# Designs tried in a protein design chat: VHH binders against q9y6x5. Part 23

Target 1, 379 residues: q9y6x5
Amino acid sequence: LPPKLLLVSFDGFRADYLKNYEFPHLQNFIKEGVLVEHVKNVFITKTFPNHYSIVTGLYEESHGIVANSMYDAVTKKHFSDSNDKDPFWWNEAVPIWVTNQLQENRSSAAAMWPGTDVPIHDTISSYFMNYNSSVSFEERLNNITMWLNNSNPPVTFATLYWEEPDASGHKYGPEDKENMSRVLKKIDDLIGDLVQRLKMLGLWENLNVIITSDHGMTQCSQDRLINLDSCIDHSYYTLIDLSPVAAILPKINRTEVYNKLKNCSPHMNVYLKEDIPNRFYYQHNDRIQPIILVADEGWTIVLNESSQKLGDHGYDNSLPSMHPFLAAHGPAFHKGYKHSTINIVDIYPMMCHILGLKPHPNNGTFGHTKCLLVDQWCI

## First folded at step 17 (VHH)

Design hb11
Fold by ESMFold2, fold request of step 18:
Structure hb11 (fold): chain B 379 residues (1-379), chain A 123 residues (1-123)
Amino acid sequence: as target 1 above (379 residues)
Amino acid sequence: QLQLVETGGGLVKPGGSLRLSCVVSGFTFSSYHMAWVRQAPGKELEWVSTISGSGGYTYYERSVKGRFTISTDNAKNTLYLQMSSLKPEDTAVYYCARTQYKYSGEWTPFDLWGQGTQVTVSS
């Protein structure tokens, strides 16, 4: 029987939520499997880029999804949350569901993972749901489990995406214990439902399941705003993305724009593209604009003086508040093992190993995940 | 063809209750999020509450949490707002509106609005 893998993302699930809130169902899942306490994600710590990094093993500069809002100067195309379906944006990399779909006697299924409703390299999973945030977790799970159980050729790789706790984290902020505990309890109940359904369908013993996330969340405040209009006339640049990493396309001399921004706020770093720190791996793509502004943790770059968000993400990927976790269970994984950290790009070569797929060139290191796997020597 | 129609407004005393309804036609109700938004006299529009058409997500503005309950009845294509413990500051025109949540973590602008229903909380 070919090995099977279900990859689940709960968007915006900060790693330390596991320590600060109660998760009886997730804790049972971890107890019978493995935990990676902190996953170091990629810069910028946004949803589209990090979900694509998980499934390609690539830094954002290498897979081309460099932000949630992008501009490609060569083609003059724009990418946004309302304009994300053009394969052009996604075709700089090959996600694992495409590689899996192209194998003999296998197929892929998807319930709303970012990019899975786009034909990437003219390939789309045999079974997928078009993105719609109003579809319940139960319906997404029912479709995924039906496809895992009843498809020819068999579904061997499936993805499942859920929008919480990201939506609530933005709305309330991660420090709002009352609202976040209610939201996180609902998510734990969904994890309980997932495990119970897999057991009832006879999938639990032989299906590998990864539960992870793309990023965390940090607290924001109306007292921590950076008003860009107070530093530079908006007519001097085109704004491609705003906060917490602003992408600036100068309309006048680039050095003049840089100098107007350089001292705008002590809580914001201003980088010319060539000066972006090497540790970000965020320089070598035409979609990265000539100037970026990186706000300090908890600070918001605004054009108007107000912000409705009490929580946000997208900050420096060295910040623990930006890091998700990873938990896994199944025949490929040890039981009761805890690991401190991996890089989010390491998940891809591990998944390829589990599925018996040849990985494309990537930035992940298989050795970082060996201790999670029963078939590897942990050295 | 697309339409939202609010009903159930009226005059109520402080501490009282009202139930607002919003009847939806011309689109698949469960494919969107639905919101209540209000406007007090001389004030800007203020978001009150949001729910997915399937009921999987609910969100409340801080001043109404615990007093208002948003719900749906998909068989009747109807959105509800149950308002309890009403206060004079709840006096406003209440609109239902359509939105969506996106991967980017943002809500789409409200692209469809009802005509509104007046709620007045006074002795």
Scores: ipSAE 0.478, ipTM 0.778, lowest interface PAE 2.5, mean pLDDT 92
Fold by ESMFold2, fold request of step 18:
Structure hb11 (fold): chain B 379 residues (1-379), chain A 123 residues (1-123)
Amino acid sequence: as target 1 above (379 residues)
Amino acid sequence: QLQLVETGGGLVKPGGSLRLSCVVSGFTFSSYHMAWVRQAPGKELEWVSTISGSGGYTYYERSVKGRFTISTDNAKNTLYLQMSSLKPEDTAVYYCARTQYKYSGEWTPFDLWGQGTQVTVSS
């Protein structure tokens, strides 16, 4: 039978939550599979960009989803949470579910992974759910397992997305042990339910399952605000995205806007596009604006004196607080193996290998994940 | 016609309990997140609690955690707030409101509000 893969994301699951909280179900999953303790994600460390990097193997500048809010000056199009369905934004790359869907005698399924309800390159998974955060994990899981078990042609690649612990991380902050412990316990119970459901349906033995996340979370504070309105008049620029990486489109001479911003706060780096550090791989796309502002960890860029955020992400991708984890179980994976780190772009070529797909050109390195796989020699 | 109708407010002594109800009409209840928001006299609106329409997850403001419980009954298209161990500072008009959670980690602005129900905690 063809190899099958379920890719699961729990949004905002910081890598060190595994060490600082109890996860009996996830730890059993890891014990019988593999763990990558830290996944170095892509800059900016936001939800849309990093989920697309997982499934394309590309840096944000290469796949074109460069933030959760974007503007394209040529087409005058805007991208946002409420306006994310135009294929224009997604068509600079080919995600794995499209490649899989186009194979002979295979299909793809999706339960709310970002982009899976968009026809990318005129292709959408045969089975999918339109995004609606109110739909329970149980319903998403029931749909995914039904499609994995009953479809013709068979579903060989499936995705499942869940909003926690990101939602709680933003609302309470990662340092709120009481609330985060309660939320993470619920997530561990969901992982237990997932494994139990797969076993009861006879899927567990021959299905490869990856449980991962897109980014972590850092603590914010009302003591760590950068008030942009105190530094520059709003009439001098158009704000494309605000925090923690602001995207600034000047309305006047770019150098004048830069000079007004460069001394705004010692806790914010101001970059002209050509001066963005090369290690970010965040320069070569027209959707990256002429000036970006990068707040230090735990600092929030605001237009007013208050912020509702107690936790946030989007910061420098070298920060351990921004890193998720990856766990995997199934016939393709070793049992009881722990690996220190991979890059998030490495997940794509590994998944293509597992599924027998030819990867599109990408930034991942297959060699980084060889030690996870039973059919590979670990150097 | 889209409507949210709160009931169950009233006068309660400190330490007492009340259950607020919010009956929803004109939209699919389970497709949204629902919230309770309160406003004490002369104060700003304060978020109290949020629940998914499916009932899968709940969120609470710190001062009400452990005392208030948000819940839904999808068959009755009704949102509840069970309040216990009530304190004088819980005195407010309580509104139910509609919202949604987004991939970005943000909540939509509340786009539909009830008329509110008065809760007064006093000896």
Scores: ipSAE 0.390, ipTM 0.733, lowest interface PAE 3.1, mean pLDDT 92
Fold by OpenDDE, look of step 17:
Structure hb11 (fold): chain B 379 residues (1-379), chain A 123 residues (1-123)
Amino acid sequence: as target 1 above (379 residues)
Amino acid sequence: QLQLVETGGGLVKPGGSLRLSCVVSGFTFSSYHMAWVRQAPGKELEWVSTISGSGGYTYYERSVKGRFTISTDNAKNTLYLQMSSLKPEDTAVYYCARTQYKYSGEWTPFDLWGQGTQVTVSS
């Protein structure tokens, strides 16, 4: 039988939650599998970009999903949560479910993973759920497992997405131990439900399961605000994305806009597009705006309005608070092995290997995950 | 027809309790996240609490945490807000509304509202 892989994302699951809270079900999952303690995600550390990086192995500049809100100056198109289904935005890369879908006697399934309800390169997952945050984890899990078990051609790759603990992280902040404990317990219970469901269906032993996340969460405060209106008139630019990485489209001379912003706050770095640090791999795409503002960790960029978010993400991808984890279980993975760090783009070539897929050109390094796999040498 | 109807408001003394109800018609409220929002006299609308359509997640505004409890009865298509330890600052018109959570971490604007129910906390 062809290998099968289920990729699960709990949005906004910061890596150090594993150290600071109890996860009986997840720990059991890890005990019987592998753990990568820290996954260095891609810049910016946002949901759409990082989820697409996981399944493409590409930096954001390469796969073209460079933010949750984007603007293309040529076509005048906008990308956002309310407008995310245009293949135009996704077609700069080939996600793994498409690659898998195009193989003989294989199909893909998805429960609300970003991009999975979009025909990318004229291919859409054989099975998918339209995004609806109100749909329970149980229903999503039921659909995914049904497809994994009963589909013809067989589903060999599936994705499952869940919005927590991101929503709660935003609402309460990651430092709210009381509320986050409650939320994270629920997440652990969902992992328990996942494992139980797979066992009940007889899938557990043969299914490779990856549990990961796209980013972490940092604590924000009303005392750490950067008000752009104090530095530049709103008429001088269009805001494409706001915080913590603002994308600025100047309406006047770019240099003038830059000069007005460059000293706006000691807690914000201002970059011309060509001066964006190379380490971000966030330069070589037309969808990246001419000026980027990057707030320091825990600082929020605002206009003449207050933010009620107590947690946020999107910051420098070198910050530990932005990093998710990866846990995995199944025949492809070792048991009881812990690894320190990988890059989030490394997940793609690993998944391709597990599924026997030829990977598209990507930024991942297969060597970084060899120690996780039973069929590879750990060097 | 889509409709939200709030009931249960009234006059209560500080420290008292009230239970608000919101009956949903015309749609399955479990297909949405349901919220309570309030507007005090001379103040802007303030979010109070949200309950997920599915998954059992609840969210509370800081000032009401520990005092208010949001819940649903699917069989009755009803949203509840149990309010305890009420304070004069809780005086407002309370509305129920529906919303969704998005990938970006943003909540959609409330697209359906009830008529509201008056809650007055006064000695």
Scores: ipSAE 0.837, ipTM 0.928, lowest interface PAE 0.6, mean pLDDT 96

Design hb11
Fold by OpenDDE, look of step 18:
Structure hb11 (fold): chain B 379 residues (1-379), chain A 123 residues (1-123)
Amino acid sequence: as target 1 above (379 residues)
Amino acid sequence: QLQLVETGGGLVKPGGSLRLSCVVSGFTFSSYHMAWVRQAPGKELEWVSTISGSGGYTYYERSVKGRFTISTDNAKNTLYLQMSSLKPEDTAVYYCARTQYKYSGEWTPFDLWGQGTQVTVSS
């Protein structure tokens, strides 16, 4: 039987939630599998970019999804949650579900993973659900497991996406122990449902399952706001993305705009595109705007309106609060092994290995995940 | 035709209870997140509560948590807001509205509103 892999993402699941809350089902999952305690994600630490990095192994500058909101100056196209279906934005990379279908006579399935309902390189997932946040986890799980079990050609790669605990993190803030405890309990229950469903269908022993997330969440406050309007007239620039990383398209001389912003707040770094720190791997794409503003952890960039969010993400990817975790179970993985840290782009070459796929050029390092895999040497 | 119709508002004493209803027509109710928003005189619109289309997740503004309960009846295409322990500061026009949660971590702007129902809490 061809190896099978289910990739599950719980959006905004901060790594240290595992230390601060109880997850009986997830802990059992980990006990019988592997855990990576911290996954260093890509900058910016947003949903679209990081989910695409997971499935491409590329930094954002390379796969071209550089934010949740983008603007291309040449085509004058915009990308956003309400306008994400144009293959133009996705075609700078090849996601693993496309590779899976093109390299082998196999099928892929997807339940609302970003980009899976768009034809990329003229290929769309064999089975997919259009994004609808109102669809229950159960329904998503039922479809995914049905496809994994009954498809021909067989589904060998599947993705499952869930919006929590991100939504709640934004709403309540990650420091709200009462609300987040409730939310995270539900997440653990969903993991329990997932495991139970797989066992009931006889998939559990043969299916590789990865449970991960795209980013964490940091606490925000109305006392930590950076108002751009205090520094520069909004007529001098177009805002492409706002917080915590603002993408600025100057309407006047770039240098003038930069000079007006560079000292706007001690809690915000201002970069010309060419001066963006190399460690971010966030320079070599035309979709990155001429000026970016990066707020310090927990600070929110605003215009005239205050943010209603009590939690946010998108900050420096070196911050622990931005890091998700990775857990995995299945025939490809060890049992009872814990690893400290990997890079999020390392997931892609690992998945390709598990599935027997030739990876496209990527930024991941297969060596970083070798200790997780039963067929590899761990030094 | 897309329509939201709120009912259930009225005058109530502090500590009292009210149950608001919002009947939805013209779209698949369960496909959308629904929210309650209120506006007090001279104040800005304030989000109160949201429920996921599936009904599995609920969200509340801090000041109403523990006092208000949002729920749905899909068979009746109706959204509810059970309000208890009402306070004078809860006085407002209450609107039901349709929304979505997106990948960006943002809730879409409310694209459909009811006419509102007045809730007055006064001794």
Scores: ipSAE 0.669, ipTM 0.872, lowest interface PAE 0.8, mean pLDDT 95
Fold by ESMFold2, look of step 18:
Structure hb11 (fold): chain B 379 residues (1-379), chain A 123 residues (1-123)
Amino acid sequence: as target 1 above (379 residues)
Amino acid sequence: QLQLVETGGGLVKPGGSLRLSCVVSGFTFSSYHMAWVRQAPGKELEWVSTISGSGGYTYYERSVKGRFTISTDNAKNTLYLQMSSLKPEDTAVYYCARTQYKYSGEWTPFDLWGQGTQVTVSS
């Protein structure tokens, strides 16, 4: 029987929520499996880029999804959350569901994971849902479990995506204990429902399940705004993305635009593309604009004073507030093991190992995750 | 002082077209995102489309993508919604609204609304 894997993401699940809130169902999942307490994600710490990094093992500059909003000057193409279906954007990498379903006697299934409703390299997930945020977790889970249990050729890799706690984290901010406690309680109940459903269908003992996230969340405030309008006239640039990493396409001399921005705020770093720190691995793609502005944690770049967020992400990936967690359970994983940290790009080669797939060239290191796996010596 | 005024609603048969307009006064487009939101009788508000104020980015709810087109005329300070291939389920009051920043995975409040214009799709 081929090994099976279900990859689950709860968007915006900050690693320390696990320590600061009660998760009886998730803690029971962890108790019988493994936990990675911190996953160091990729810069920028946004949803589309990090979800694609999980399934490709690549830095954003290498897989080409470099932000949630992108512009390609040569083709004049735009990418956004309402204009994300052009394979042009996704074709710089091969995600694991494509590799998986091209194997003999295998298929892939997807419920809303970014990119799974796009024909990447002319290949779309064998079973998938078109993205629709109004579809309940229960319906997503029902489709995934139906496909895992009733498909020919069998579904061996499946993905499931849920928008919380990211949506509520933006709305309330991570420091709103009352509202976030309610939201996180609901998410823990969904995890309980997931486990119970898998048990009831006879899938639990032989299915590997990874529960992870793409990024965390930091608190924002009206007192922490960076007003671009106070530093530079709109006529000098095109704004491709705004906050907390602004993507600036100059309309006039690039050095002149840079000079107008470089002293705009002590709470913002301004980089020419060639000066972006090497540790970001965020330079070598034409979709990265000539100037980027990187706000300090909790600061919001705005065009006017009245704009503010209560919680946000996208900041420097060295910040603990930007880091998610990873938990896993199944026949491939140890039981009761906790690990301190991995890189988010390490998840891909681990998944390839579990599924018996040859990984494409990638930035992950299998050795970083081998202590999680029963078939590996941890030394 | 701050005003959003919608016009262009009316009765149209299925498969027909309408163009809604929203005239903006008291602020400039470049500082905000502008959106269309609709409410069918007895239903909750439903987001339809958003356009960025600082660049030509447009966003559409899945059910209207390919049928509706959002646009602006900066010289007239006017937002448009071109609606084509209209269906009975598009019957609603359509509101023009202002928002600070919009991304589908991010929660942002609408802080200014127009009075709405009625669109009725019926034989």
Scores: ipSAE 0.000, ipTM 0.139, lowest interface PAE 18.3, mean pLDDT 89
Fold by OpenDDE, second read of step 20:
Structure hb11 (fold): chain B 379 residues (1-379), chain A 123 residues (1-123)
Amino acid sequence: as target 1 above (379 residues)
Amino acid sequence: QLQLVETGGGLVKPGGSLRLSCVVSGFTFSSYHMAWVRQAPGKELEWVSTISGSGGYTYYERSVKGRFTISTDNAKNTLYLQMSSLKPEDTAVYYCARTQYKYSGEWTPFDLWGQGTQVTVSS
């Protein structure tokens, strides 16, 4: 009886892939549902921060996951892929699966969505998978749909995460038409499998499904490198995060470090923390380091090494190459409706509305998604 | 108990072909991403190819793309590297190894290696 919602993320699915490649299964999904063509994500445009913004409705400065690699100067703790299990990093916000899990006669499920294998505010989903990139999409999908179908209390909110086309985008670059066509076809087939599985289980008509992504991908090149070692000695700073947004912790006077970096490259902006542009909403958190470097689109910040990546993300969130899409289907959504753009933080209040949850304070605007919903007036 | 064993190396002329095998013992290789890495004399280790645990995704170093093919046989718990159009610069000891993909888009260091198999391409 309670509404159900499945949130699916294909990491690094650039919005304009929909225009440049064929997606028969996804197009069918969209035809029977809704499409937002461009989703403006949060700065920085990285995996951990943006996935947490989707499920909290908060800018990075507010939910506290400000990068894939972080350092807290007070506790001297580090955050990274190899060290992401400490609730300390996640507890500055309440993600929607926790809110849902705490409701009576409801439970949450998760298949490898960032943060879902960590007890946040002493709460973890009733059903979850520890992150393991080698586990197939099929196995993840089977677990999620089993939990959605057979759990008690019933699973009413579930997340499903997949690492492609991000991994391939990094390896091949988004402009490699041959390799990316192959990869994106596989993604479309996975969407076909998802839809088929839901239909087979009798969930398709009653389950709300959102398919989205955290960020896009831009083309990189060995010809577009910014070598920090050419500008400053390693002894003068600690590197907390590197590219395309570097987080710098000075070991000497901050002004001296800044002065050595400010003219390092015409393709990199250098900001003192207090001078970070307001439009980024990336200033008011202690986990943001005293100096940040922001490379121009397609440029890579390196030390005395060359990058092997042909694609990357994390750049200015106003760049179209960084934007993902959102598609949705289910009883809460219209059929055959297309919308131009929303903010990624707008997804949270929409999901709360669909699930009948009271949202925590957030930066999303529910009005931006009203036209997607059958029970709302579209102005 | 954990073991990777490479076979199939040898001497081959330029333009020739070889097929390397890596048999896994003590674990299921589908629980990891599997890779081939090579080291030429006097050179650093070089990544060659990776196949995802699911078997659905393959990745190649630029110099071997179109010539090498990575694959698996789950029933045999074996990783393969089909090499064609071999060049003298492909001469190296070839290792199989296991790794994981991270949220950050990075790969974990290889935590298990085989003993390696020698591939020599010479006229």
Scores: ipSAE 0.806, ipTM 0.915, lowest interface PAE 0.6, mean pLDDT 96

